VHH binders against p49116. Designs and how they scored, part 148

Target 1, 238 residues: p49116
Amino acid sequence: EGPLLSDTHVTFKLTMPSPMPEYLNVHYICESASRLLFLSMHWARSIPAFQALGQDCNTSLVRACWNELFTLGLAQCAQVMSLSTILAAIVNHLQNSIQEDKLSGDRIKQVMEHIWKLQEFCNSMAKLDIDGYEYAYLKAIVLFSPDHPGLTSTSQIEKFQEKAQMELQDYVQKTYSEDTYRLARILVRLPALRLMSSNITEELFFTGLIGNVSIDSIIPYILKMETAEYNGQITGAS
Short names: E, the ipSAE of ESMFold2; O, the ipSAE of OpenDDE; V2, 0.75 times the mean of E and O plus 0.25 times the DockQ between their complexes.

## First folded at step 8 (VHH)

Design tb7 (framework vhh_7n9e_1; at its last look DockQ between E and O 0.85; V2 from the best seeds 0.81)
Fold by ESMFold2, look of step 8:
Structure tb7 (fold): chain B 238 residues (1-238), chain A 120 residues (1-120)
Amino acid sequence: as target 1 above (238 residues)
Amino acid sequence: DVQLVESGGGLVQAGGSLRLSCAASGFTFSNYGMYWGRQAPGKGREWVSGISWSGGYTNYADSVKGRFTISRDNAKNTLYLQMNNLKPEDTALYYCARPGYGKSDESDYWGQGTQVTVSS
């Protein structure tokens, strides 16, 4: 009945591990990525419309879209994360792996293409100067996608997605009345998220995760966490 | 509480300049785009200019394009409107706004406005 999101959902503050190491390492990258993942899952879980769909539907939705939400988070937090520096370090390590014959040529090509797509996505979002409100609604549009196979309540999910689209449209129209095409330019960026491989995202950002489990397998547990536990994972607090 | 406070209005001769300021508080200023609107006596509200969160994208009504410049300073939580080559038609109550949640601009957050009067 009210708006889909509120100011609390627009706020999206990522706190980086401190101190920043002189040389970027797998532990720092994985800790930073883990904080973003838990921040993103906490964000999704806090939405009343998401809560209303029920636990099984919640799990199915997040399994289908976690990589898209994570990628939007990377773009939104790219400056505070120094993402361009992280990606450059990963590329350098991949080039060294080629010289040491540690990876197949096909895998290296796939990973490099993914990094390139991620860089281009983040650059395009920066050029559009997407703000926190716009990111929150883009994440909602991605989260409430009725297109994924195996979903129940797809009619209600579609209605929530349409509500997110309408509320984003209202914001853009009110803020930038002269630019009749800003909404379209923003929404056209979303299909690029479907080109992002969750497998490669895990390899790039989560190789140091304890147990080496897929993100897909742990999503039900992440969604059931108490709020205090989420805050600990987001901030790295004990 | 979201608060927006405009200042810098006044009486100016045609061809003159004014700089309006809008002090923002009660929200994270850098998370939102902002805009200026105006309302002349006996007329409806008119959107004047919008600005993205970093200031990297700006947008103007045709009636003010080339004469007005919107800017912001996120360190000071302040929105600005530089108004040059003012005309009597620019006479209005000028208000800054942060978009709210809903279709109507009545759901937006408004300042009290600052009066700009341009005499010929």
Scores: ipSAE 0.693, ipTM 0.894, lowest interface PAE 1.4, mean pLDDT 88
Fold by OpenDDE, look of step 8:
Structure tb7 (fold): chain B 238 residues (1-238), chain A 120 residues (1-120)
Amino acid sequence: as target 1 above (238 residues)
Amino acid sequence: DVQLVESGGGLVQAGGSLRLSCAASGFTFSNYGMYWGRQAPGKGREWVSGISWSGGYTNYADSVKGRFTISRDNAKNTLYLQMNNLKPEDTALYYCARPGYGKSDESDYWGQGTQVTVSS
């Protein structure tokens, strides 16, 4: 069998809405996030191994890991997205909500902690200077996680994850032959993804567009969306 | 198609310096870490230095540490290797490489290389 991924999977280009407003409103944030979400899911869909698992299993996998994929996407696209600015805007909006007494103190704390975790994660990834190849395989490792409840074909999923891990290891070893711990430094960042709440992520990035609809509920539709439709949506929103 | 073209090699005296260049095309250069390798006469390929996508991280073989500097210009799709204090033992065909996919025994992408000869 050939490699799990190819150059087509290493490419991960996010197109931001244009023009960027002077004030980052909720709509702009949500639109940007949606584009990243769609890109992430369509990226997954483009992987032959992912396709081989079947539609039901695919949907289940994405439902289980969409937050992690999205977060990796944020880290990877942090510069293009001006993520720091987006997060600052979100915090500002949150401050308004606080003033209006719409959130409990505990909830405010949870949301702020989530934002801090996200920032720290993205900063840590930037410090590691992760490239597109490494991101692609990290996403694959996250995608093909067999330890989510309710999954079918867990043996096959595990095999794909192992393959991703091995190929990443090979890449790191070839590129950085005298750095025997780089792989470990990279992989040790992954647990941080699971500490992040999907619900809070959804509230921060998607409430303006989705309303009461959950990301979980729309994942099957996104996965069935034609690439042309996705591209059209991106171009139309610009 | 992935293409890598090395240049800058030549004949130098021991203690001299050379700067190698590698022009990359056929792929998104900034998506990948890159590395330099060399092959001396009668010897196998040897890893020399690696660099992350942005150039923020570099790694060197012990034999060249402190003498060689790897860098890159992503706007120009070019990889560089500054070689100072060259030694006869550095004589080799130097090649730039982009890592490939799959198992470790699979071939990466290499250029044709540029010859560096260091005389005593």
Scores: ipSAE 0.908, ipTM 0.965, lowest interface PAE 0.5, mean pLDDT 93
ESMFold2 (binder alone), look of step 8: mean pLDDT 85; pTM 0.853

Design tb8 (framework vhh_7n9e_1; at its last look DockQ between E and O 0.90; V2 from the best seeds 0.84)
Fold by OpenDDE, look of step 8:
Structure tb8 (fold): chain B 238 residues (1-238), chain A 120 residues (1-120)
Amino acid sequence: as target 1 above (238 residues)
Amino acid sequence: DVQLVESGGGLVQAGGSLRLSCAASGFTFRNYGMYWGRQAPGKGREWVSGISWSGGYTNYASSVKGRFTISRDNAKNTLYLQMNNLKPEDTALYYCARPGYGSSEESDYWGQGTQVTVSS
């Protein structure tokens, strides 16, 4: 069998809403996040191995790991998105809620810690100077995780994850032959993704657009969306 | 199609310097780490140096460390190798490479190479 990924999967280009407002409002943040989410889901859908698992299994996988994929996407697109500015804006918006006494002290702490974890993760990835190839395979490793409850075809999923890991290893070994620990340095970042709450991520980035609708509930529709429809959405939102 | 074109090779005396260039096309250059390799007469391919996508991280073979410097200009889609204090044992065909997909080295993309000859 051929490689798991190709150049088409290494390409991960996020188009931001235009124009960028002087003040980053909730709508802009949510739109930006939605575009990244769609891009991430359609990226997954474009992988032949992913397609081979079938629609039900695919949906289950994405439901299980969408937050991790999204977070990797944030890290990868941090510069294009001006992520630091977005996060600062989110914090500012939260301050309004705090002043209105709408959030408990514990909840505020949880949200702020989540933002901190997100920022630290993205900073750590930037320090490692991860490229598009490495990001693609890290996303694949996260996507093809067999350790989520309720999954079918776990043996096949595991096989794909191993393939992703091996191909990433080969890439690192070819490119950086005298750095025997680079792969480990990269992979050791993945556990941080599991520490991040999908619920908090949803609240921070998507509440303004989806209201009470969960990301989990819309994933099947995103996966069935035609690429042309997605592109239309991008152009229409500009 | 992925294309890599090396240039800058030539004949130099021991202790001399050369700067190699590699022009890349047919792919998004900044998405990939790149590396230089070389092949001396009668020997196999040898990894020389690697560089991350932004140039922020570099790696070198022990035989060239401290003498060679790898760099890149993403705006120009160009990879460079500055070679200082050249030695006769550095004589080889130098090639730039983009890693491919899969376990096989043959999956990588290489240019035709540029000849570097160091005389004693």
Scores: ipSAE 0.917, ipTM 0.969, lowest interface PAE 0.4, mean pLDDT 93
Fold by ESMFold2, look of step 8:
Structure tb8 (fold): chain B 238 residues (1-238), chain A 120 residues (1-120)
Amino acid sequence: as target 1 above (238 residues)
Amino acid sequence: DVQLVESGGGLVQAGGSLRLSCAASGFTFRNYGMYWGRQAPGKGREWVSGISWSGGYTNYASSVKGRFTISRDNAKNTLYLQMNNLKPEDTALYYCARPGYGSSEESDYWGQGTQVTVSS
């Protein structure tokens, strides 16, 4: 049955739209985010353990955790995406919306707090110097979460999560044998992901891309896409 | 195929220095942490030092801390070990490694090693 993941799952290569515009705009941000989302969904779908759970369970898992996977992807790809520049552009847009009285003060406060939490998460992951292997297993731990409401096959999902935890532990212990606390330091970052709002992520990164439907409503279609269509969405070729 | 090739070993007098290199190929080097191990004659393998993907986090066995420095150059796909103030007990075959998918060191990817011999 072998390891949960392989080297192909550790590689996570995001290709940005080219060329980068002189001034970042909503269309560039949405295209960049769309590529990351589809790369993350392709990554999850490629895992044999995920495939073994069946399509209904796959859909339920991804609906429950897509925002967490996306957020881990943002942290992993923060430098190649120039995420700090993207977030600064979003903050400027929000400031314009305040000046034009387009958003309530309460909503703006919620969105700004979400941006701050995202920045802090990405900074904490960079400070720990999380590598591609560690990111892959953190994503697997998040993906195979048995405690989301409405899931079936929770016993099997729990076993896959335990396998991901053990394989990550093995990696950390073999690489950093004199630091018995690295795994704990990594894992204590994960609870923050459950507090990230899916609807705010959609507002920040996906306004205009999918029209007026939510990402969780289209997840069954994303997971069923042919490989060629996935590759087109990841690169923007189709 | 994953390949790790060590170099830079040799014979050196106690108190001297050596710099080991490990050329990596067959995988995306920057995605992984790496480590050095060593095996002295008649002894089992000993973990020496580990380094995170960017080099921002390093970890050392107590026997070498303060004397050895691990580093990497991701543009050259190369891992390094600077060994200063060498002692006869540092005599060993030194090998670089990338962790594999399993609980034992036998599942890891190893180079063939480079011999370091420290005379008294």
Scores: ipSAE 0.731, ipTM 0.906, lowest interface PAE 1.1, mean pLDDT 87
ESMFold2 (binder alone), look of step 8: mean pLDDT 85; pTM 0.851

Design tb9 (framework vhh_7n9e_1; at its last look DockQ between E and O 0.96; V2 from the best seeds 0.78)
Fold by OpenDDE, look of step 8:
Structure tb9 (fold): chain B 238 residues (1-238), chain A 120 residues (1-120)
Amino acid sequence: as target 1 above (238 residues)
Amino acid sequence: DVQLVESGGGLVQAGGSLRLSCAASGFTFSNYGMYWGRQAPGKGREWVSGISWSGKYTNYASSVKGRFTISRDNAKNTLYLQMNNLKPEDTALYYCARPGYGSTDESDYWGQGTQVTVSS
């Protein structure tokens, strides 16, 4: 069998809403996040191995790991997105809620810690100077995780994850032959993704767009969405 | 199609310097780490140096460390190898490479190479 990924999967180009407002409003943040989410989901959908698992299994996988994929996407697209500015804006918007005493002290702490974790993760990835190839395979490793509850075809999922890991290892070994620990340095970052709450991520980035609708509930629709429809939304929003 | 074209090789005396260039096309250059390899007569391919996509991280074979410097210009889709204090044992066909997909070396992309000859 051929490789798990190809050049088409390494390309991960996020188009931001235009024009960028002087003040990053909730709409802009949500739109940006939505585009990244769609891009991430359609990226997954474009992988032949992912397609081979079937629609039900695919949906279950994405539901289980969308937050991790999204976070990797944030890290990968941090510069294009001006992520630091977005996060600062989110914090500013939260100040209103704080002033209105709508959030408990514990909740505020949780949200702020989550933002801190996101920033630290992205900074750590930047320090490692992860490239598009490595990001693609890290996303694949995260996507093909067999350890989520309720999954079918776990043996096949595990096989794909192993394949992703091996191909990434080969890449790192070929490119950086004298750095025997680079792979480990990269992979050791993945556990941080699972420390992040999908609920908080959803609240921070998507509340303005989806209202009371959960990301979990819309994932099947995103996966069924035609690429042309997605592109149309991007062009229409510009 | 992925293309890599090396240049800058030549004949130099021991202790001399050369700067190799590799022009890349047919792929998004900044998405990939790149590396230089070399093949001496009668020997197999040898890894020389690698560089991350942004150029911030570099790695070198022990035999060239401190003498060679790998760099890149993503705006120009070009990879470079500055070779200082060259030695006769550095004589080889030098090639730039983009890693491919899969577990085989054949999946990588290489140029035709540029010949470096160091005389004693």
Scores: ipSAE 0.737, ipTM 0.892, lowest interface PAE 0.7, mean pLDDT 92
Fold by ESMFold2, look of step 8:
Structure tb9 (fold): chain B 238 residues (1-238), chain A 120 residues (1-120)
Amino acid sequence: as target 1 above (238 residues)
Amino acid sequence: DVQLVESGGGLVQAGGSLRLSCAASGFTFSNYGMYWGRQAPGKGREWVSGISWSGKYTNYASSVKGRFTISRDNAKNTLYLQMNNLKPEDTALYYCARPGYGSTDESDYWGQGTQVTVSS
């Protein structure tokens, strides 16, 4: 059948909270990150192949890969979000926590390692000059992963992933016909996403969520949101 | 809805230069890499050069490397091809293109082209 994605899925426009505060604070960071998360979930929900798998399968897929989708979104929107500034502010806050003995040394090492991995990932994507088409297909590849335990319809999920990879390959070969290695350079970035810790991502970007509820527990509710309700929460109009 | 319109072709003497332009509309130009192709009379289509969304990465066919320079201006939704040291074998209809969705050549978007003719 037809292509896995279309122009509507390549468009990925993040709207930042306004006005931007003079000093970055946890509330601004959390709202910005929440907007990216909701945009990423709306993106996944809009894909016809994803819709065809059914609600329980949809929830299982997104629970398994939300951090990978979020991290791809951070890389794609790094300039709009001023991500380098956000990460610098977080690092400075961690230095204060060391001086005041608020966190264990082992936890701080874990968090700093995660920040370095995230910075390295974003820099590598920028160096490769990954575009919106390529990001959309990379997100599809991580979304349609058949390897997660408990999935139903794994053969169909695998077919969608293969289709995403073939369509990405076609794009790269058509655009950059004399560079036989660009696809490989892009794809070798994906394993780094598996090393990103979802609980550290929550700590870095999602402080202030209701009752310290994990992101994977709220995913079914995010996926059920109507577009109007979603837009109201993103724009602050609710 | 996707529209690509080439311009800047013409007749030029061997050794000369031309700059081609491609005006893009109907899509978010900065989300995509772009490429130039050409088709000489009686020949198949030939890929010439590609460029990444920001312009930082470029790629060239060996037949034009060192002579042609691809560039883009995302604020003007315009793709460019600077062609220097032109040779008679560069004579062709030049078209700009954006890959489409799917796995066939018919999925690509390209313009009607602009003719470049190089006399010896």
Scores: ipSAE 0.705, ipTM 0.895, lowest interface PAE 1.3, mean pLDDT 87
ESMFold2 (binder alone), look of step 8: mean pLDDT 86; pTM 0.857

Design ub1 (framework vhh_brivekimig_d4; at its last look DockQ between E and O 0.50; V2 from the best seeds 0.00; counts 0 for: pae E 3.0 > 2)
Fold by ESMFold2, look of step 8:
Order: structure tokens, then C-alpha cells, then sequence
Structure ub1 (fold): chain B 238 residues (1-238), chain A 121 residues (1-121)
């Protein structure tokens, strides 16, 4: 019955595809996003509390919250990903689609609003200078959300979320003892994650997946890998 | 040394069925995801399907979903692909490869001979 997270859960090192092309394209964006998704799934499955819930609960939980985890990952890795450059390339592509009259005006408005909300979220997290421990606990709070329909073990999920909240509070008070309002500033950013549409995120970042597989199919594939199998795939990735 | 040997290919009419096999040796088969990859004449390699080491997680390319079934028998170190409702566009050399689905890695390290599937009337 130890702490919810250990130091091993704080490490979140995203490796970008090499070499970076002079022109960003659908494949580079999709590869970068897929690497972040894989890293996020590896992170979640490494948590003992998550493992204790069982495979069916794990899959249901991640399917419900993957977009929020992914958005936190984007914010955490925004500089190493050059996220501002990726979003600018997406906006330019959308503006060309308007000029060519290929998409409905209502859809383009939705997508542009989503991009602006994503940029605003990432900028606000950067201004708060959220550290790796804080991101790990925020991801845990998002992961162990008991409110999603169709979940089993919701009382245990709620207990794990409360434990994540307590450990975040203890960490912030210890590490940032001179900043009385830091925890409150961090926690008020979480509702913005619910504004992010998983449908639009998939359109923006996961167009061009090899074989045209869905994110709903990829999630259980990653989560159900044996540990030795997953570790073997880490070496030799491109 | 890793060795993969495919078999079960042949000539079949549209709508027909074939079952491909891949005998694996030189590694702990049950510890690794496996994939089928195909290469049509004049085309680059195309990922078809992957299965996890335990067999508990499976992915299919959209082009074969509902028609092909990947499976494995870890006691025999053998990977299978059941191909039903075959179409002319399924004509290709089929390779098994060590490794699972990775959405950005189009190429696989193909070092085997493959097995030829020809779908024609």
C-alpha cells in the first residue's frame, strides 16, 4: 500500500522521428503523435494501482480518458515536439482547404476553435512552469476518473484519484512551500481538458495511421502487450 | 539466428480461401508480437495484420478487416493467416515478420522468401 506513483513514473521522455523534414506532413505529425500515445499508454500500464484494476477496466478507463492524457502529454512535451510548428502547419493546411472549398465552414470553425483552445491550454501550463512530478499526478487524476459511464470498480478508482490528489498536494506543499496558491492554480486548469474533442484530436494528429486502424483499436493493443514484448519493441523503433 | 519460413500460398479464384503458415525459430516466439506483411507486384510492402505475443491483442489493416484472421500457436512456434473472400488485389508475396504494429514504421525487416498468393479467375 505504498505511494501511488514512484520516481520511475515521473520520467516521460519523448523521442521524435529523425530526421525532421523541411516540410511537415501528415506522416510526420501522425508518427510524432503516435509516439506520444505509446509513451502515455506505457506510463499508465506501469502504475501498480492501474494494474490492480484488471485488463477490461484498464481498457475502458483509457478509452474514456485517452484524449485528456494525450493533451497533458502535448503540453508537457510541447517544446521537444515543436508543437507550435506542428499546429502552424495544420492551420496552414486548413486555410488551403478553405481556399479550395473542400470542407464545410462549420467543420473548419470547430477545428480552428479546438486548435486555439489547445494552444491556450499549452501556453497556460508553460506559464505555470508545471514540473514532471506535477504532470505525473495530473495524469493520474485524469486517468483515475470514476465518473465515466460503463466503468466497474468505481469506488476503487475514486480512492486512487483521491490518493493522487493527496500526493500532488503533499508534493506541491513540500517543493513549492513559498507559493501558497500553486496547487489551486494547477487544479483550475483541469476542466479545460474536458473541452478537448477526441474526434477532432484524432483528425488533427492521427490522420495517416498505417492500415487505417482506429485509436480505439490501438489502445487495447498497447495495453495488453506482455512487458517483455513491449520492451523488445522499444529497441529498433524509428 | 532468427528464421521465419512461410507456406500455404497458391492460386485461388476470387472469393476463395487460403491458410498461410509461418514456422518460427531462433527466438522465444511467445515473447514477441508477430505481423503479416504483403508486397504486390510493383508496389512497396504493405502491413496486413499483427498479433501480440500472447495472442490477446490483434490489429488488422482496414483493407483486410473482416476477411482475414491472424492467429498463433505458441506451442508449435507457428503464426497463421486465414484468408477468406479473397480478391484480386490480395495478390502478393506474403511475409511473416517478428514485431508488432507500429503506426509510423512502414517497412519491416523482411529476410524470408515469403509465400505467393495469386487471386485470379
Amino acid sequence: as target 1 above (238 residues)
Amino acid sequence: EVQLVESGGGVVQPGGSLRLSCAASGFTFSSYAMSWVRQAPGKGPEWVSSISGSGGSILYADSVKGRFTISRDNSKNTLYLQMNSLRPEDTALYYCVKGGYLPWRKGFDISSQGTLVTVSS
Scores: ipSAE 0.348, ipTM 0.691, lowest interface PAE 3.0, mean pLDDT 86
Fold by OpenDDE, look of step 8:
Structure ub1 (fold): chain B 238 residues (1-238), chain A 121 residues (1-121)
Amino acid sequence: as target 1 above (238 residues)
Amino acid sequence: EVQLVESGGGVVQPGGSLRLSCAASGFTFSSYAMSWVRQAPGKGPEWVSSISGSGGSILYADSVKGRFTISRDNSKNTLYLQMNSLRPEDTALYYCVKGGYLPWRKGFDISSQGTLVTVSS
């Protein structure tokens, strides 16, 4: 059958909107986040095993794990995105909502904790100096998670996840032979992703979506989008 | 020159149905995603739905999801919007727009006259 991932799946280059405004407004944040989301979905779609699951199944998978994939993408692209600056801007915008008394105290706390968790996760990944291969495999492990409710073909999904895990293990052993416990250190970061609310992530990064469209709704749209249209979006072409 | 001509608007009662059409010319229709946008009185333009060039990718605003159906016939260079279970809040001038859904789009290239949909008892 061959490997789950190839070198083509290692490349994960996010193109940021240009020019960067002096003030990171909601639109800039939303566009940046949307580009990352599109890139993540496109990445998933590029995996033959993902396609092999069928359209209904792979859509269900992405719906289940998009927040985790997105978060891994944030970590991987943190430098290019200036994630710290984006998060600071989000906090500032949130302050406006607070001033308008639109959020309860409990909700504010939840949102702020979520931002903290995001930052902490990305910092931890940076500290581990995760490379492109490792990110690719981690994303695959997250993508092919059989433990989400309502999934079909769970045996096949599990098989793909095992392949991802094995390939990651082989890569780490080969590339980082002197670091015996690197694999374990990397994998123990994954549970942190499950602590993050997809709803809060959506609220933080995607409030600026044109029209009332949920990420849940946009996922099938992205997954079925022609490559030319996707490329047009990232280049600013309609 | 890109030309878009909307038709099919009218007056309907709540719960009624309308089918809008958009005749496109001046470009390779099948190569472009298309969208419907509407503008209610006193409000700004609102994105309604988009469909890719091939028709394989479709997206709806939450406000119309389950009630509206976007489709296209590339052989006729025509875009459609089937609107069911219409509500008073659906009252608007409806425009056909060249281009698909962009989450961060700030505006719409509205160059057509639109077709008026009025939902009232």
Scores: ipSAE 0.544, ipTM 0.800, lowest interface PAE 0.9, mean pLDDT 92
ESMFold2 (binder alone), look of step 8: mean pLDDT 84; pTM 0.846

Design ub2 (framework vhh_brivekimig_d4; at its last look DockQ between E and O 0.41; V2 from the best seeds 0.00; counts 0 for: pae E 9.7 > 2)
Fold by OpenDDE, look of step 8:
Structure ub2 (fold): chain B 238 residues (1-238), chain A 121 residues (1-121)
Amino acid sequence: as target 1 above (238 residues)
Amino acid sequence: EVQLVESGGGVVQPGGSLRLSCAASGFTFSSYTMSWVRQAPGKGPEWVSSISGSGGSTLYADSVKGRFTISRDNSKNTLYLQMNSLRPEDTALYYCVKGGYLPWRKGFDISSQGTLVTVSS
């Protein structure tokens, strides 16, 4: 069996909506986030091992880990998307973005803590200066996590995760030979992803979804969307 | 000019079936994903289903999955929606829309009159 990832899986280019408004409104944020989500899902689809799991399994897998993938995507695309500005805007729109009169003080605290965790995670990744290859492998490790409840083919998923880990290790040893503990430093960031609530992420970034569609419900749609259609939508060609 | 004309709506009892049609003109029909969108009274527009230009890919909202079937005949420039096991909550104006579902869109480009589907006892 060949490698889990190829150089084609390293490319992860997010196209932001244009033009950028003077004021980052909820729609801009939602569109930007949605594009990132679509890109992340499309990336997953591009992995042969992912396809090999079958439609039901890979859909379940993405449902389980989309928040982690999305968060890694935020970190990777933080500069391009001006994540700090977006997060600030989200905070400013928090009162408008959340269901009116349903937010308790505790909920507000949870949301703010979530934003802090997101920012902290992205900052930590930036500090580590994670490159495109490392991100690709980290995303793969996150994607092929066998420890989510309800998954089928867990043995196969685990094998793919191990492959991702091994390839990452080989890459890091080859590329960063003088940094003996780089792999460990990178991997130790992953647990932070599990501390983040998918529900809160959805509320923060995707409140502008039409018809109150959940991320869970659109994942199958995203996964079935043709690449050409996605590209056409982001370029305005469709 | 893009023209979309919906038909096939009516009044049905719960559990009933309807087949909607949309006649398209003014563009290369086979090159575009088409969608059905519905709007219930007092509610915003809701995406129902999409089908790729070739017809090779179909997508459904969870609310209609298993009950509705989207199809198209590119030779006739026509979009279809077979609706089975209809429920009162399916009552809405149904619109044919050029293009696929985009979660972040503010709305759908609804330029047609739509066709009314009423599900009531």
Scores: ipSAE 0.259, ipTM 0.655, lowest interface PAE 1.9, mean pLDDT 90
Fold by ESMFold2, look of step 8:
Structure ub2 (fold): chain B 238 residues (1-238), chain A 121 residues (1-121)
Amino acid sequence: as target 1 above (238 residues)
Amino acid sequence: EVQLVESGGGVVQPGGSLRLSCAASGFTFSSYTMSWVRQAPGKGPEWVSSISGSGGSTLYADSVKGRFTISRDNSKNTLYLQMNSLRPEDTALYYCVKGGYLPWRKGFDISSQGTLVTVSS
């Protein structure tokens, strides 16, 4: 017994690279995304319930859900990141790549569809005015998903997810006591996260619009990274 | 202040072996993850392998797993890559990198000239 999350798990501050370029470019976008990814992984590995599952389970869990955590992070930090401006810059890069004949027509359609879905998700979260506590619990619900294939300890993972749901319910009821349907409106947004493609997220944010980087393949390294290097990755420092 | 100097490259036949070395200075070597990255002619950079500061944890790209072995000697501030069963597609300029290699951040960590490995029949 005890709370799944404490106030220390609610803090989620993304620091943007400095100085901001006159025009957003692939380097700036990738650095910003990398900081968000590492901030999200730091958040996950700091949770006592996550730590209790063991290293192999941790790796499997994060490999299954990192894109959902990242997408929640994008929505939470959309204003700080100027995400709409970043997505516009990516669209312009796509158009230049078409002129250079670097992308197939089918891939372009998939990528543009994904950008639209991402923008709609972020807009829906902004309209609901989701706060930092609500984001933290939504991330926990996503992190402790027992339905992913190949997981061990699924009974314990399910118990942690139910605890995250209960704590979110309690928080919403206390904080938004006159908004009867707020919890339902928030939870209805979660299925949209399953529509986000990790391959396209990697293309958009980590290698520009064309790349061969797999975040899935480096998750074990990220989770086991030494403290000194790990802290540098979040801030872009050494 | 950070300096990384690669050596040990050369020309080998397919199936051959080479051992690359990287001499490190200007930082506390044992406190940092080290990585190997390679760049084939006309291709983008490719992460090869990483090793933790203590040497207790290693990771490999699928393309080299089972053939390459990363190691380090913290008493000599030296990183190694033992390359066995070499193939023509392993032909590349090999760089050692301080810290974790992230392909989208390669310019942040690459500060060296590299060592050329050529695999040809």
Scores: ipSAE 0.011, ipTM 0.290, lowest interface PAE 9.7, mean pLDDT 82
ESMFold2 (binder alone), look of step 8: mean pLDDT 83; pTM 0.834

